# Designs tried in a protein design chat: miniprotein binders against q9bqp7. Part 79

Target 1, 240 residues: q9bqp7
Amino acid sequence: VPQNWFPIFNPERSDKPNASDPSVPLKIPLQRNVIPSVTRVLQQTMTKQQVFLLERWKQRMILELGEDGFKEYTSNVFLQGKRFHEALESILSPQETLKERDENLLKSGYIESVQHILKDVSGVRALESAVQHETLNYIGLLDCVAEYQGKLCVIDWKTSEKPKPFIQSTFDNPLQVVAYMGAMNHDTNYSFQVQCGLIVVAYKDGSPAHPHFMDAELCSQYWTKWLLRLEEYTEKKKNQ

## First folded at step 9 (miniprotein)

Design Bd16
Fold by ESMFold2-Fast, scan of step 9:
Structure Bd16 (fold): chain B 240 residues (1-240), chain A 86 residues (1-86)
Amino acid sequence: as target 1 above (240 residues)
Amino acid sequence: SPLEELLKEIEDLLKSVEWLLKEAEELYKKGDPEWALFLARMALDFAEEAARLAEETGNPELIRRAKELIERAKELIEEIERALKK
């Protein structure tokens, strides 16, 4: 149980659109601050088991590919992930200029992988947008906020080269999503409430992506775990 | 010695796989079968690595434990996959 509990949802907010909401998705730029990011908090508070498994995965990959091959592999995985996010932002943006470029961006198996999920995505409210929890003092950059099957979600897009996914960003994906959710719900740059999360794992070979939907109850459970990680980070920082 | 270091590495890997399977089981019970499946598949991958390393040592107890974890992971994966198809 975290010592300094704070609610994930904001009772003063609604998930329903209103007339004051912008007609285009929000894209708040990330400000450079000493305030820690979600990814930094999670990276600095990995369990010994997570650290061990990540190191073991790295050693196995280096054994198969060599040092230079591993660097090339991880660089390519990162670039593919970046391009995947850029393509999704283009596809989901109402801007005609970005949509014009979609045909060139749709050449990867990852985009083919998510097509069936995109059919259920509508009402996009934020894309590649910064969030800050002003009370808990952390920041993040979320991928997308949109309706999935009629429910407003924080959506996080992940790429995987199964069976050898890039493990570093895998273990804590649910915590990352709820951390963004809690920040957005208490960020004055936003006026709406998000109560659900969605992690979409897209595959390089184009096989159907797996949607990992988290309802409000499950998000609340993961939020408690996120608060514990944030508490651990804050405690470690005080001792440095 | 290199052998002693390898035996410790296998032991740590087996313990980490046990941790992953326990995490997956708890997530499944708490109503997140999709994420539980993801962790269970990861556990299988590392359990198979542990089995390969254990075979290299010829240690029958480590081989037995690794194979038991592979079986446990496969059973959990199958159970979750059946639940998700419903």
Scores: ipSAE 0.554, ipTM 0.837, lowest interface PAE 2.0, mean pLDDT 85

Design Bd17
Fold by ESMFold2-Fast, scan of step 9:
Structure Bd17 (fold): chain B 240 residues (1-240), chain A 86 residues (1-86)
Amino acid sequence: as target 1 above (240 residues)
Amino acid sequence: SPLEELLKEIEDLLKSVEWLLKEAEELYKKGDPWYALFLARLALDFAEEAARLAEETGNPELIRRAKELIERAKELIEEIERALKK
């Protein structure tokens, strides 16, 4: 797939605030259909090495925790992540009232971990919002689009319990971010341009979250890799 | 048979670690030190597993290769961490 036929950035769009921009962050619901999601494309095009390492990690965890222990561990990781995303959506939504917020969600160690990042986040334009690339035919659900230190970013919130990260959620995350970015930049439901990505890793113990900023050049490099994964997915689908 | 299976597992693990280190080095060169650091740390973890398994076999070549990959991973981690502090 030639990158110049499907560029990540849309030359018809600007990242500057416009008077026509909505005052409330967009939250387009994700519609279930046969169009593949970003996560499905990435999962079905993992390299042999990624598959081997993920399986090896899983076997090691099961050996340490037992079958039931591993199931409980992965369930807890999922639940903590879900709660963290819900808390961030509540915090970043300008229409949320203070008395309607769940105080338990707002007082977690993960939320304490991201406080210094949140101080640099403003101009929220989308929260838990569906994106679809009109011509490449893939969909996704992004966490957040907002300005980080003055730059409009697709922001992906991640949770980590030191020292053992959840390996499956960490592979290809830069590709996931740029896939959402490219889709949003070519989705008719949105009018603005995003050129940067931010992956924020929050810690359960409240220690300061690590921001992984991706500038426009880096996003363009990962976009090329995403297009190759999408092409591989499409080709595998034809041959089945 | 059990020894041959273990040798095969170690070989596959070493190849995967080499792949992780190559990916980390390329990403670091391309200007993504944070993701490169993640991959390098992952490489170290699996290289240490390979070394433990190689020690059990007593195979000097596999032990040497695993230790070499551990040192390569540690050096890359140290380099990236030093760059991130600048």
Scores: ipSAE 0.659, ipTM 0.870, lowest interface PAE 1.6, mean pLDDT 85

Design Bd18
Fold by ESMFold2-Fast, scan of step 9:
Structure Bd18 (fold): chain B 240 residues (1-240), chain A 86 residues (1-86)
Amino acid sequence: as target 1 above (240 residues)
Amino acid sequence: SPLEELLKEIEDLLKSVEWLLKEAEELYKKGDPWYALFLARIALDFAEEAARLAEETGNPELIRRAKELIERAKELIEEIERALKK
């Protein structure tokens, strides 16, 4: 285990509310650049076992659905995920009308699935916002930063189809969350400190979403693993 | 041969399931029951696939190993689900 000189939490930042914090959620646009994204780092450093299982799952799905059916399935999963994130951004935005928000809540099984989680979400600080780690030089686009049951969290919204428990982007979800957290905590565009994570898995059929809460200790453990993946990515890039 | 390729596929699946179960057990011990449960469920799904393929070969050792991994995955899933109810 390498000596960790890059902590996830910024000792210069407070976890307490700052009077100068913006009243509307931050939405910093993600700019295209040569700096690697969290998703790219994770995709390029998957273990051989993860790669094998993803390829095996893909082949099984193609056998079940056919080539065209699998293509349509993956396209639909991507589109539904995008719509789900757009709907959540709208619902959590203070500028939405109550009537329009209520209609959106009824239109999707995924939105129905997360209703009980949304009841515990408040104090939204950032939505669909870009983060960059100042010193480690990686970027990401985080879904949401808000208080969940009184604790400020990086919240990552995931969609799942229960009958098919394996979906391409389900590996390394905890690493993705802590990578965004560490980046935000060291990004000069933000002034607050986040110490907790939340992964919310929403279901297509509207059954209750599963919240996966990660406290500060668990986030620190995953941060160590993320740093190893980032180091591996950097090494691979030097050799390409 | 097609049989030799199938046997290799089953062996690779069994090894991958063993890896997933080990990962899930370690995560559970380190205090992440939800992600551990997710990995254990994936392990069960692939263990069941390995069992189906092993039955097609009639190889008793592969069938036995696959069934043992199914049971191990089910036991881990039940243990984690029980802990999450507390």
Scores: ipSAE 0.667, ipTM 0.873, lowest interface PAE 1.5, mean pLDDT 84

Design Bd19
Fold by ESMFold2-Fast, scan of step 9:
Structure Bd19 (fold): chain B 240 residues (1-240), chain A 86 residues (1-86)
Amino acid sequence: as target 1 above (240 residues)
Amino acid sequence: SPLEELLKEIEDLLKSVEWLLKEAEELYKKGDPWYALFLARMALEFAEEAARLAEETGNPELIRRAKELIERAKELIEEIERALKK
């Protein structure tokens, strides 16, 4: 059980739209500082097993692709993810100018992969937006907050080269989502309550993306695990 | 020695696969079959790697353990996939 338990949901907030809410999705810029990011906390508190498996996967890829080939592969994965996020922000944004800028992004296999998921996404409230948990002292940059099948979700878009189950950024995805959720629910820049999460894994070849929906109960379970990781991170920094 | 290093690598792989399977089983029981399936599939891949390496050493205990983990991973994957299809 975490020593400094804090609730994921804010009893003072509603998941219903407020008439005063902006019609354009929020996009608060991420301010880099001493305050740790969700990704840094997770990276610095990986288990010995997670570290070993990531290094083993890396060694296997280097054997397959060569040192330079692995470097190129990793760079391409990063670039593909960045472009995919840019395309989704463009598609989900009401601003036509953004859609015009990068037409090629909208025609990728990853975008084809998520079409059936996007049909169930509406009511976008935030895109590529910074969150900060003032009390627990961490920050993050979430991909999207929108309704999925009528439920307000923190949505995290992931890319995968079909089907590579081991990608460095996929470890602790549920913890990442609930960390963003808890931060947003207690961030004064936002007024609404999010209780559900969605991780969408899109495939390069256009195969149907896999939606991983997390209801409020499951989010609460992962939130407890996130608090333990945050506690571990804080303890390590306190001892340095 | 190279053989001692290989034996240690196989042992570390087997322990990591055991951890992945335990995590997957726990997540499945707690109501996250999708993430459990992801971890179970990862476990299978690394268990198969451990089996290949164990066979190269000729160590019967490592071969047995690796094959047991492969079967455990396959059984868990099939169980979760069946649950998801309902």
Scores: ipSAE 0.571, ipTM 0.839, lowest interface PAE 1.9, mean pLDDT 85

Design Bd2
Fold by ESMFold2-Fast, scan of step 9:
Structure Bd2 (fold): chain B 240 residues (1-240), chain A 86 residues (1-86)
Amino acid sequence: as target 1 above (240 residues)
Amino acid sequence: SPLEELLKMIEDLLKSVEWLLKEAEELYKKGDPWYALFLARMALDFAEEAARLAEETGNPELIRRAKELIERAKELIEEIERALKK
């Protein structure tokens, strides 16, 4: 049980759209400060088992690809992910027209993979937007907040090459999503309530993406685990 | 010695696989079959690595333990995949 338990949902908020809500998705810029990010908290509080498995995966990949090949592989995974996120932001943003350059960004297998998911996405409220939990003192940059099959979700887009996913990018993804959710629900820059999460894993070969939907109950369970990680981070920081 | 270090690594790998399977089972029971499946597949991959390494050592106990974990992982994966098809 975490010592400093705090609720994920804000009883003062609703997930229903207001007439006064912006017609364009919010994109609050991330301001750098001393407050830790979600990704830093998770990285600094990995279990010994997670650390061991990541190191074994890394050694296995180096044996398969060589050190230079591994470096190139991880660099390419990062670049492909960045381009995928940029393409999705473009697709989901209310833009009047797309240029030829923008159209080329939309041709990847990852975008083809996610088409059937995008058909069920509407009511975009935020894209590539900063969140801060004022009370718990952490920040993050979320990918997307939108309705998926009628439910308002924090949506996290992931890329994967079948069958060899980058193991580090998949640990603690549910915790990352609920951390963003809890922050947004208590961030004064936002007025709505998010109760669900969605992790979408898109594939390079264009095969159908897998949607990992997390309902309110599941999000609450992961929120407790996130609070424990945040508490561990805070204690480690005091001892350094 | 190199052999002792290899045996230690195999032991740590087997313990980590047991941890992954435990986490996967707990998540599956708590209503997250997708993330449970991800962890179970990871457990299978590392269990198969442990089996290959154990075979190289000729240690029958390590080979037996690795094969048991492979079977547990396969059974859990099959169960979760069946649930996800509903």
Scores: ipSAE 0.744, ipTM 0.901, lowest interface PAE 1.1, mean pLDDT 86

Design Bd20
Fold by ESMFold2-Fast, scan of step 9:
Structure Bd20 (fold): chain B 240 residues (1-240), chain A 86 residues (1-86)
Amino acid sequence: as target 1 above (240 residues)
Amino acid sequence: SPLEELLKEIEDLLKSVEWLLKEAEELYKKGDPWYALFLARMALDFAEDAARLAEETGNPELIRRAKELIERAKELIEEIERALKK
């Protein structure tokens, strides 16, 4: 277990909907900070095996696509991911007047891929919103907090190309989700409790997305692993 | 030599695939079959990469080890996919 273990769930909070909850999801802007982000902590504490596999994947891609082709590929992956997230934020926002326009302008295979998941998503409470763990001193930008099949979840939207998955965005996805969850549960900008996670992998060809649901027990297991990564980050910063 | 460097790269790749399969097996046992499946599929991809490189060297031990890892990955994938269909 980590030396400085801290609970993921806040015993002072409830996930029950309050009467007269505002219909507008929260969107706290991410502010410039010297405090490390979840993604920075995870990137700087990758295992030697993760680093080696990522490097090997890059070599294979460069061999197939060339240097310029690889740069174009990675740029396109990030751009499509950004557009996918923007489209989802628009779709899940309670603004009826813009919904049809955004669907028409930003249609993609990825959006078609998630349609069956979106039918089970309701009660959106936060979109593209900054979180900070005030005690453990890390920050993040989460994609979405909403009910999935009646359970309040931190939801992370991922894109994947078949047959060539982008492995840089694959490692540590569960740790990323629980890190956001723990931060939100201890962030004074939020008043509710999240105990579940959902990672949705959408496919470029419109094939049905896969929902990776994480219950409270699984989230607690990954939280322990996240705390170890955070501890490793702190230690490496001292020894650099 | 170029051959000696390639042999070292294959050895490191095989070790990384073994690590990835172990991680996938542990995650499956701990109750995350989906993430385990993701890692197992990644292990298969890299095991196939190692097999291709090993074939280029003609080293029978490296070829054997890479093929064993391919089979382990396929077996794990099949097991997890069956569990997810329940």
Scores: ipSAE 0.732, ipTM 0.902, lowest interface PAE 1.2, mean pLDDT 86

Design Bd21
Fold by ESMFold2-Fast, scan of step 9:
Structure Bd21 (fold): chain B 240 residues (1-240), chain A 86 residues (1-86)
Amino acid sequence: as target 1 above (240 residues)
Amino acid sequence: SPLEELLKEIEDLLKAVEWLLKEAEELYKKGDPWYALFLARMALDFAEEAARLAEETGNPELIRRAKELIERAKELIEEIERALKK
């Protein structure tokens, strides 16, 4: 188990609404510094198998599309993901100014894909907001914190071209979610506690999105794996 | 030789698929069917690639191993999908 174990949940915090909680979702800017991000830690500690499969997938795509075609494909996937996140932030924000932005963002197949999930989302607490774990020394930028079917969740929005896995965005999604959760639960900028995660995979063709709900026990299991990855990152940094 | 390089590629793919299936099975047992399904589907995709390459070599052992992994992946996917529909 990890040598530097730390709990994911903060016993001094409650998941119940507090009168001092802001009525507008929090959006704390990400301040870049020497502290590693969740994505950096995960990228630098991929297993040999993960690296091999990612490279194999990339080689196959380049063979199919050509080098320029592959670059165009990955650029388009990135742009669609960015637009999807912008549309969701607009939809979930109570502020009129954000909702008035480009109507074309709201008409994508990805937005159609998540409609049934959004019906169960309420009580938004944070959108595109920075988190920092001061004790474990890592930072991140989470997509959303809101109630899903009455339970407060860290919600991560993912796009997929097809029901098949998209390797670049599929590995370590659960670790990313629990890393954000643990950071938020120990970040002084936030007053509440999150115990659940939700990964939503939206499809380009508008097929119904798949909600991957992670309860407190599952989050605790993934938290242990995240701590091992963080320990591996820290150890590699010391040995360089 | 090109054949020796291809045989090594197939061997590496088969090992990676075995790893994916083991990971998917463990996650399914630990109560994460959705992430397990993603990994199992990835395993099927790469197992099918390994089978195509193995057929090109005509090596019966590699063809057998690749087909075995395809069946294991399909069975796991079907099991997880049934559980999720409940």
Scores: ipSAE 0.709, ipTM 0.894, lowest interface PAE 1.2, mean pLDDT 86

Design Bd22
Fold by ESMFold2-Fast, scan of step 9:
Structure Bd22 (fold): chain B 240 residues (1-240), chain A 86 residues (1-86)
Amino acid sequence: as target 1 above (240 residues)
Amino acid sequence: SPLEELLKEIEDLLKGVEWLLKEAEELYKKGDPWYALFLARMALDFAEEAARLAEETGNPELIRRAKELIERAKELIEEIERALKK
C-alpha cells in the first residue's frame, strides 16, 4: 500500500450538471514549471522489464526498417496521433465555423474508426486541458472529459496500426488516465467529479475502434498503482 | 563471446515475457480483460521472438522455455477471448 495514500474521488463533488457549469468545454493551458508531469513520472519509474522490452522493440524495428526508416516510422506515428487529437478536439468543440466544418470533413481512417464511439459521446466538459493535483503535486494534460454512454469519463484517444501489436508510449495508459482523473477531482479549476475512464484505440484502416471502459472500481485499483509509481518517483528524485 | 551475449539477451527476453504474462493474469483477475488481452498478445509476440533466437543458438533449455511461454500466452489469450465473448 503506498505510504502517502490519497483518495482518487472527491466527496465534495458531483458528476451531475448544474446551472453554473460552463456551456463551452474548459481548456486550461499547461503551465511548464518544476512540478512533474504524469508522463515524466511514468517514464522515470518504468520497471527494468518495461525498459528492456521497449529497447528490444526498437532494435527489432531498426533491423526491419533501417535506422532512417525507424525514425520516419516513429515521426509518422507521432504526427498521425497529433492530427487525430486535433481533429477530435475540433469535432467535439461546440464552437465551429463553416470553415472548420469543411476541414473536419477531410477524414483519416482513424476518424472513421471512432465514429461509433463518438455517437455515444456527449456533454463535453474539457478538451486538451491541464490538470494539477494540489496535494500530491503533479500535473498533466488530458485529452477529453465527456459523458460516454451516460457516464462522465476521462477519455484518452490512441492510434494504432492494427497489424503492429506494440505501441511505444502506451503501456501505462490506464495509469495515465487515472492520474489525470485524480488530479482533476482535486483541482480548483474544475468543479465536477469524474469517476470513470475510457481508452479508445483507433485503427488506421478504419476498422471499428476498441473502447476500453474503466468503471469506478477499476479506476480505484489503477489509482493505487499510480500512487506507488508517484512514490517511487519522489524517492528517486530525492536520491539524485 | 557473441554467443554468451545472445544467450543473455534471450534470457532477459524470457524474463520480460514472464513479467508480461504475470501482469496480464493479475489484470484479468482484477476485472480488466481488455488490457490483460493487450499484454498477453504482447507477451506472445516477444515469446515468439525469443523462440526464434533460441533456435539459432541450439540451446535446448532456452528453446523449451520459449515454447512453454508461447503456449502459456496462447492459453491465456484464448481464455480472455472466450470471456469477452460472453
Scores: ipSAE 0.647, ipTM 0.868, lowest interface PAE 1.5, mean pLDDT 85

Design Bd23
Fold by ESMFold2-Fast, scan of step 9:
Structure Bd23 (fold): chain B 240 residues (1-240), chain A 86 residues (1-86)
Amino acid sequence: as target 1 above (240 residues)
Amino acid sequence: SPLEELLKEIEELLESVEWLLKEAEELYKKGDPWYALFLARMALDFAEEAARLAEETGNPELIRRAKELIERAKELIEEIERALKK
């Protein structure tokens, strides 16, 4: 796939800035089909080093926790992440009152961790919404599209039990964000243009969340790497 | 032998740490200090594991190499953290 033939930004959308309804965030349901997801493409094209390090981390955890303990740990991490995303969707949805929200979810350490980030988030355009790149034929489910410090971003929420930890899904997070961005920019279900990304790592102990902001230039650099991963995936699928 | 298998594991771990540090350095130079910092911290964690395993073998070369990678990771982390505070 030639990188210069498939730009991340859609020039046709410069004519329709802010054409979306700002009062109701979009939530397009993910359709089950044979088109590969962003996460599948990335998982099927990991480097040998990434595979080795993830396997090494897994073995270390199993030695420490036992097989059953490791299963419980990973299940708990998944559940905490799911609940964190549900809480954020509730918080960012303009239609839900505080009395209608699960107060226990709103009092978690992860939610405390992101409070300083949320103060800078406004103009929510999409929440837990499906994206599809019409030309490159891949799909994804993004967490959030909103303005962060005045810039429209694809926002990806991550959880961590401690500051600066090795996270199982830490690899390729920037590629995941730009893949969603490129898909949304070329998806007919959306009318706006996104040029920035934000990865937010929230901590269980309530320590201030880490914001990783990616400007348009950085997103373009990661887009090039994503296109190479997508090409590798396509080549592997063709040879099966 | 069990020792030969452990030595091979340490070698693969050291190679992976070197890969992480190279990736982190390149990303830092390309203007992504935040993600570079994540990778550098991951490199430190695995470099410390490699050093622990190397010390168990008593192999001076592996111990030296692991400690050198720990220092490289620490220096890179400090550099990036300093740049981010500017």
Scores: ipSAE 0.703, ipTM 0.894, lowest interface PAE 1.3, mean pLDDT 85

Design Bd24
Fold by ESMFold2-Fast, scan of step 9:
Structure Bd24 (fold): chain B 240 residues (1-240), chain A 86 residues (1-86)
Amino acid sequence: as target 1 above (240 residues)
Amino acid sequence: SPLEELLKEIEDLLKSVEYLLKEAEELYKKGDPWYALFLARMALDFAEEAARLAEETGNPELIRRAKELIERAKELIEEIERALKK
C-alpha cells in the first residue's frame, strides 16, 4: 500500500478549533461490522517473534501462578483497565456528567499515577469514540482526543501493575495510535486534524505515569508500518 | 529428545531477542526513545532467560550468544536512559 496514496494527515483539515465544532466531547458508538478493527488487524498480523514471546511470557506466568491463578490474574488486569478507562472518561467529561458518579471510581493508584499528566490535558474533543477510515475500510474505538501541552493528540491510556512493561500490552501501541489518528482524519464524523499521539502508561502503585509523546514525523513513520500490517491482514483474509 | 527440544527453544529465544533489539535500535534512531527502552528492557529479560537455559545445556556457542545479547541489551538500555536524562 503506497503511503503517498493514503496519507495519515488530511490536507483539507485544520487542528485549530472552529465555531462549528461541538462544545461537548464526541462519543460516537462503535457499531458491529464486518469491517476489521485496528486491534483485530494487529492481533492477526503479529510476527512469528511476537507470537513466540507472548507465548513464552504466558508459560512463565502459568509456571509462577498456576493455570487458575493465571486466569484470575488476566481477568483482574482486564477489569482494572476497564475501570481506569471509565474513571478517565468521567474525569474528562463535562462537570454535569460527573455529579452522580461513584466517587470511589475516581480514586485509585492508576488515577493518582496520571494526575500530573491530566493537569496538561485540556480541550477534550472526543472520548471513547468510534473512528472509521472511509477509504482503507478499518474501524477503531479510541480513548481520547485532547490537547496535551497545547498539541492536539490521540491519547491512549495503558495500565501496568509494575514499572516494567506488561508484555501483552507493549507490542504495537504506536501502530494502534496512528491507525486511530489516520482513521479520524479521514472520518466524515469529525472535522478536525490530529497530528500527534500520546501513550500514557499508568502504574497501579501510584508511581508517576510515563508519557510517550509522538510528533507528526514519528506518527508518519509508524503510519507506514500500519499500512503494511493492514495490507498483510487483507491479503491473509483473501487467501482463506 | 528433551535436550534437542530445549536447544531449539533456546535458539528461538535468541532469535526473538535479536528481533527485539533490532526493533529497539530502529525506534531509538527514529526518535522514539521511550518505546525503544521498553523493547530493550524486554530483550534483556528474555536474553537472561536464554542464558540460564543455555548454561543448563552446557552448549558453549549458545552460552556465548546469549551473553553477547545480554551485553548488547544492557549497552542499548544505558545509552537510551542517558539520552532521556538530558
Scores: ipSAE 0.546, ipTM 0.835, lowest interface PAE 2.0, mean pLDDT 85

Design Bd25
Fold by ESMFold2-Fast, scan of step 9:
Structure Bd25 (fold): chain B 240 residues (1-240), chain A 86 residues (1-86)
Amino acid sequence: as target 1 above (240 residues)
Amino acid sequence: SPLEELLKEIEDLLKSVEFLLEEAEELYKKGDPWYALFLARMALDFAEEAARLAEETGNPELIRRAKELIERAKELIEEIERALKK
């Protein structure tokens, strides 16, 4: 159990829309300061086993592709992910002009893969938006907050060439989502409550994306694990 | 020696696979079959690598342990996949 437990949900907030909610999705810019990001906390607190497996995977890829090939592979994974996120932001944005202008950029295997998920997404509240947990002192940049099948969710979009996702992105995905959720629920820039998470793994070949829905109970369980990682990070930094 | 380093590497790999399977089983029990499946598939991949390396050494104990973990991973994957189809 974490020593300094803090609730993921804010009792003063509702998950239902109200009249003060913006009609255009929020996009608060990320402003990095001395406060650690979710990604940094997770990277700095990987278990010895996670570090070993990630290094083993990297060495195996280098053996297969060569050092230059691995560098190109890693760069391409990053670029494809970035383009996929940009395309999704465009698709989910209410701006007609942006969608029309970038139509040709929206035709990729990853976008085809995610179509079945997108049909169930509505009521977009935030896109590529910064969150900060003032009390727990961490920050993050979430992909999307929207209703999925009628439930308000923090949605995280992932890309994979095959049904075997990149090992680094497979580790800690649920923790990343709930960390964003807890931050948003206690961030004064937002007025609503999110209680559910959704991780969507899209495939390069257009095969149907896999939705991983996390209800409030599951999010609470992962939140406890996130708090332990955050405590580990804080202790590690005190010793530096 | 190079052989001793390889044996240590295989042992570390087997322990890491055991860790992944333990985590996958816990997550499946807690109601997260999708993430459990990802970890179980990762465990299978590394278990198969451990088996290949163990066979190169000819060490019967390591070969048996690796094959046992492969079977455990396959059984867990099959169980989770069945649950997800419901």
Scores: ipSAE 0.451, ipTM 0.789, lowest interface PAE 2.8, mean pLDDT 85

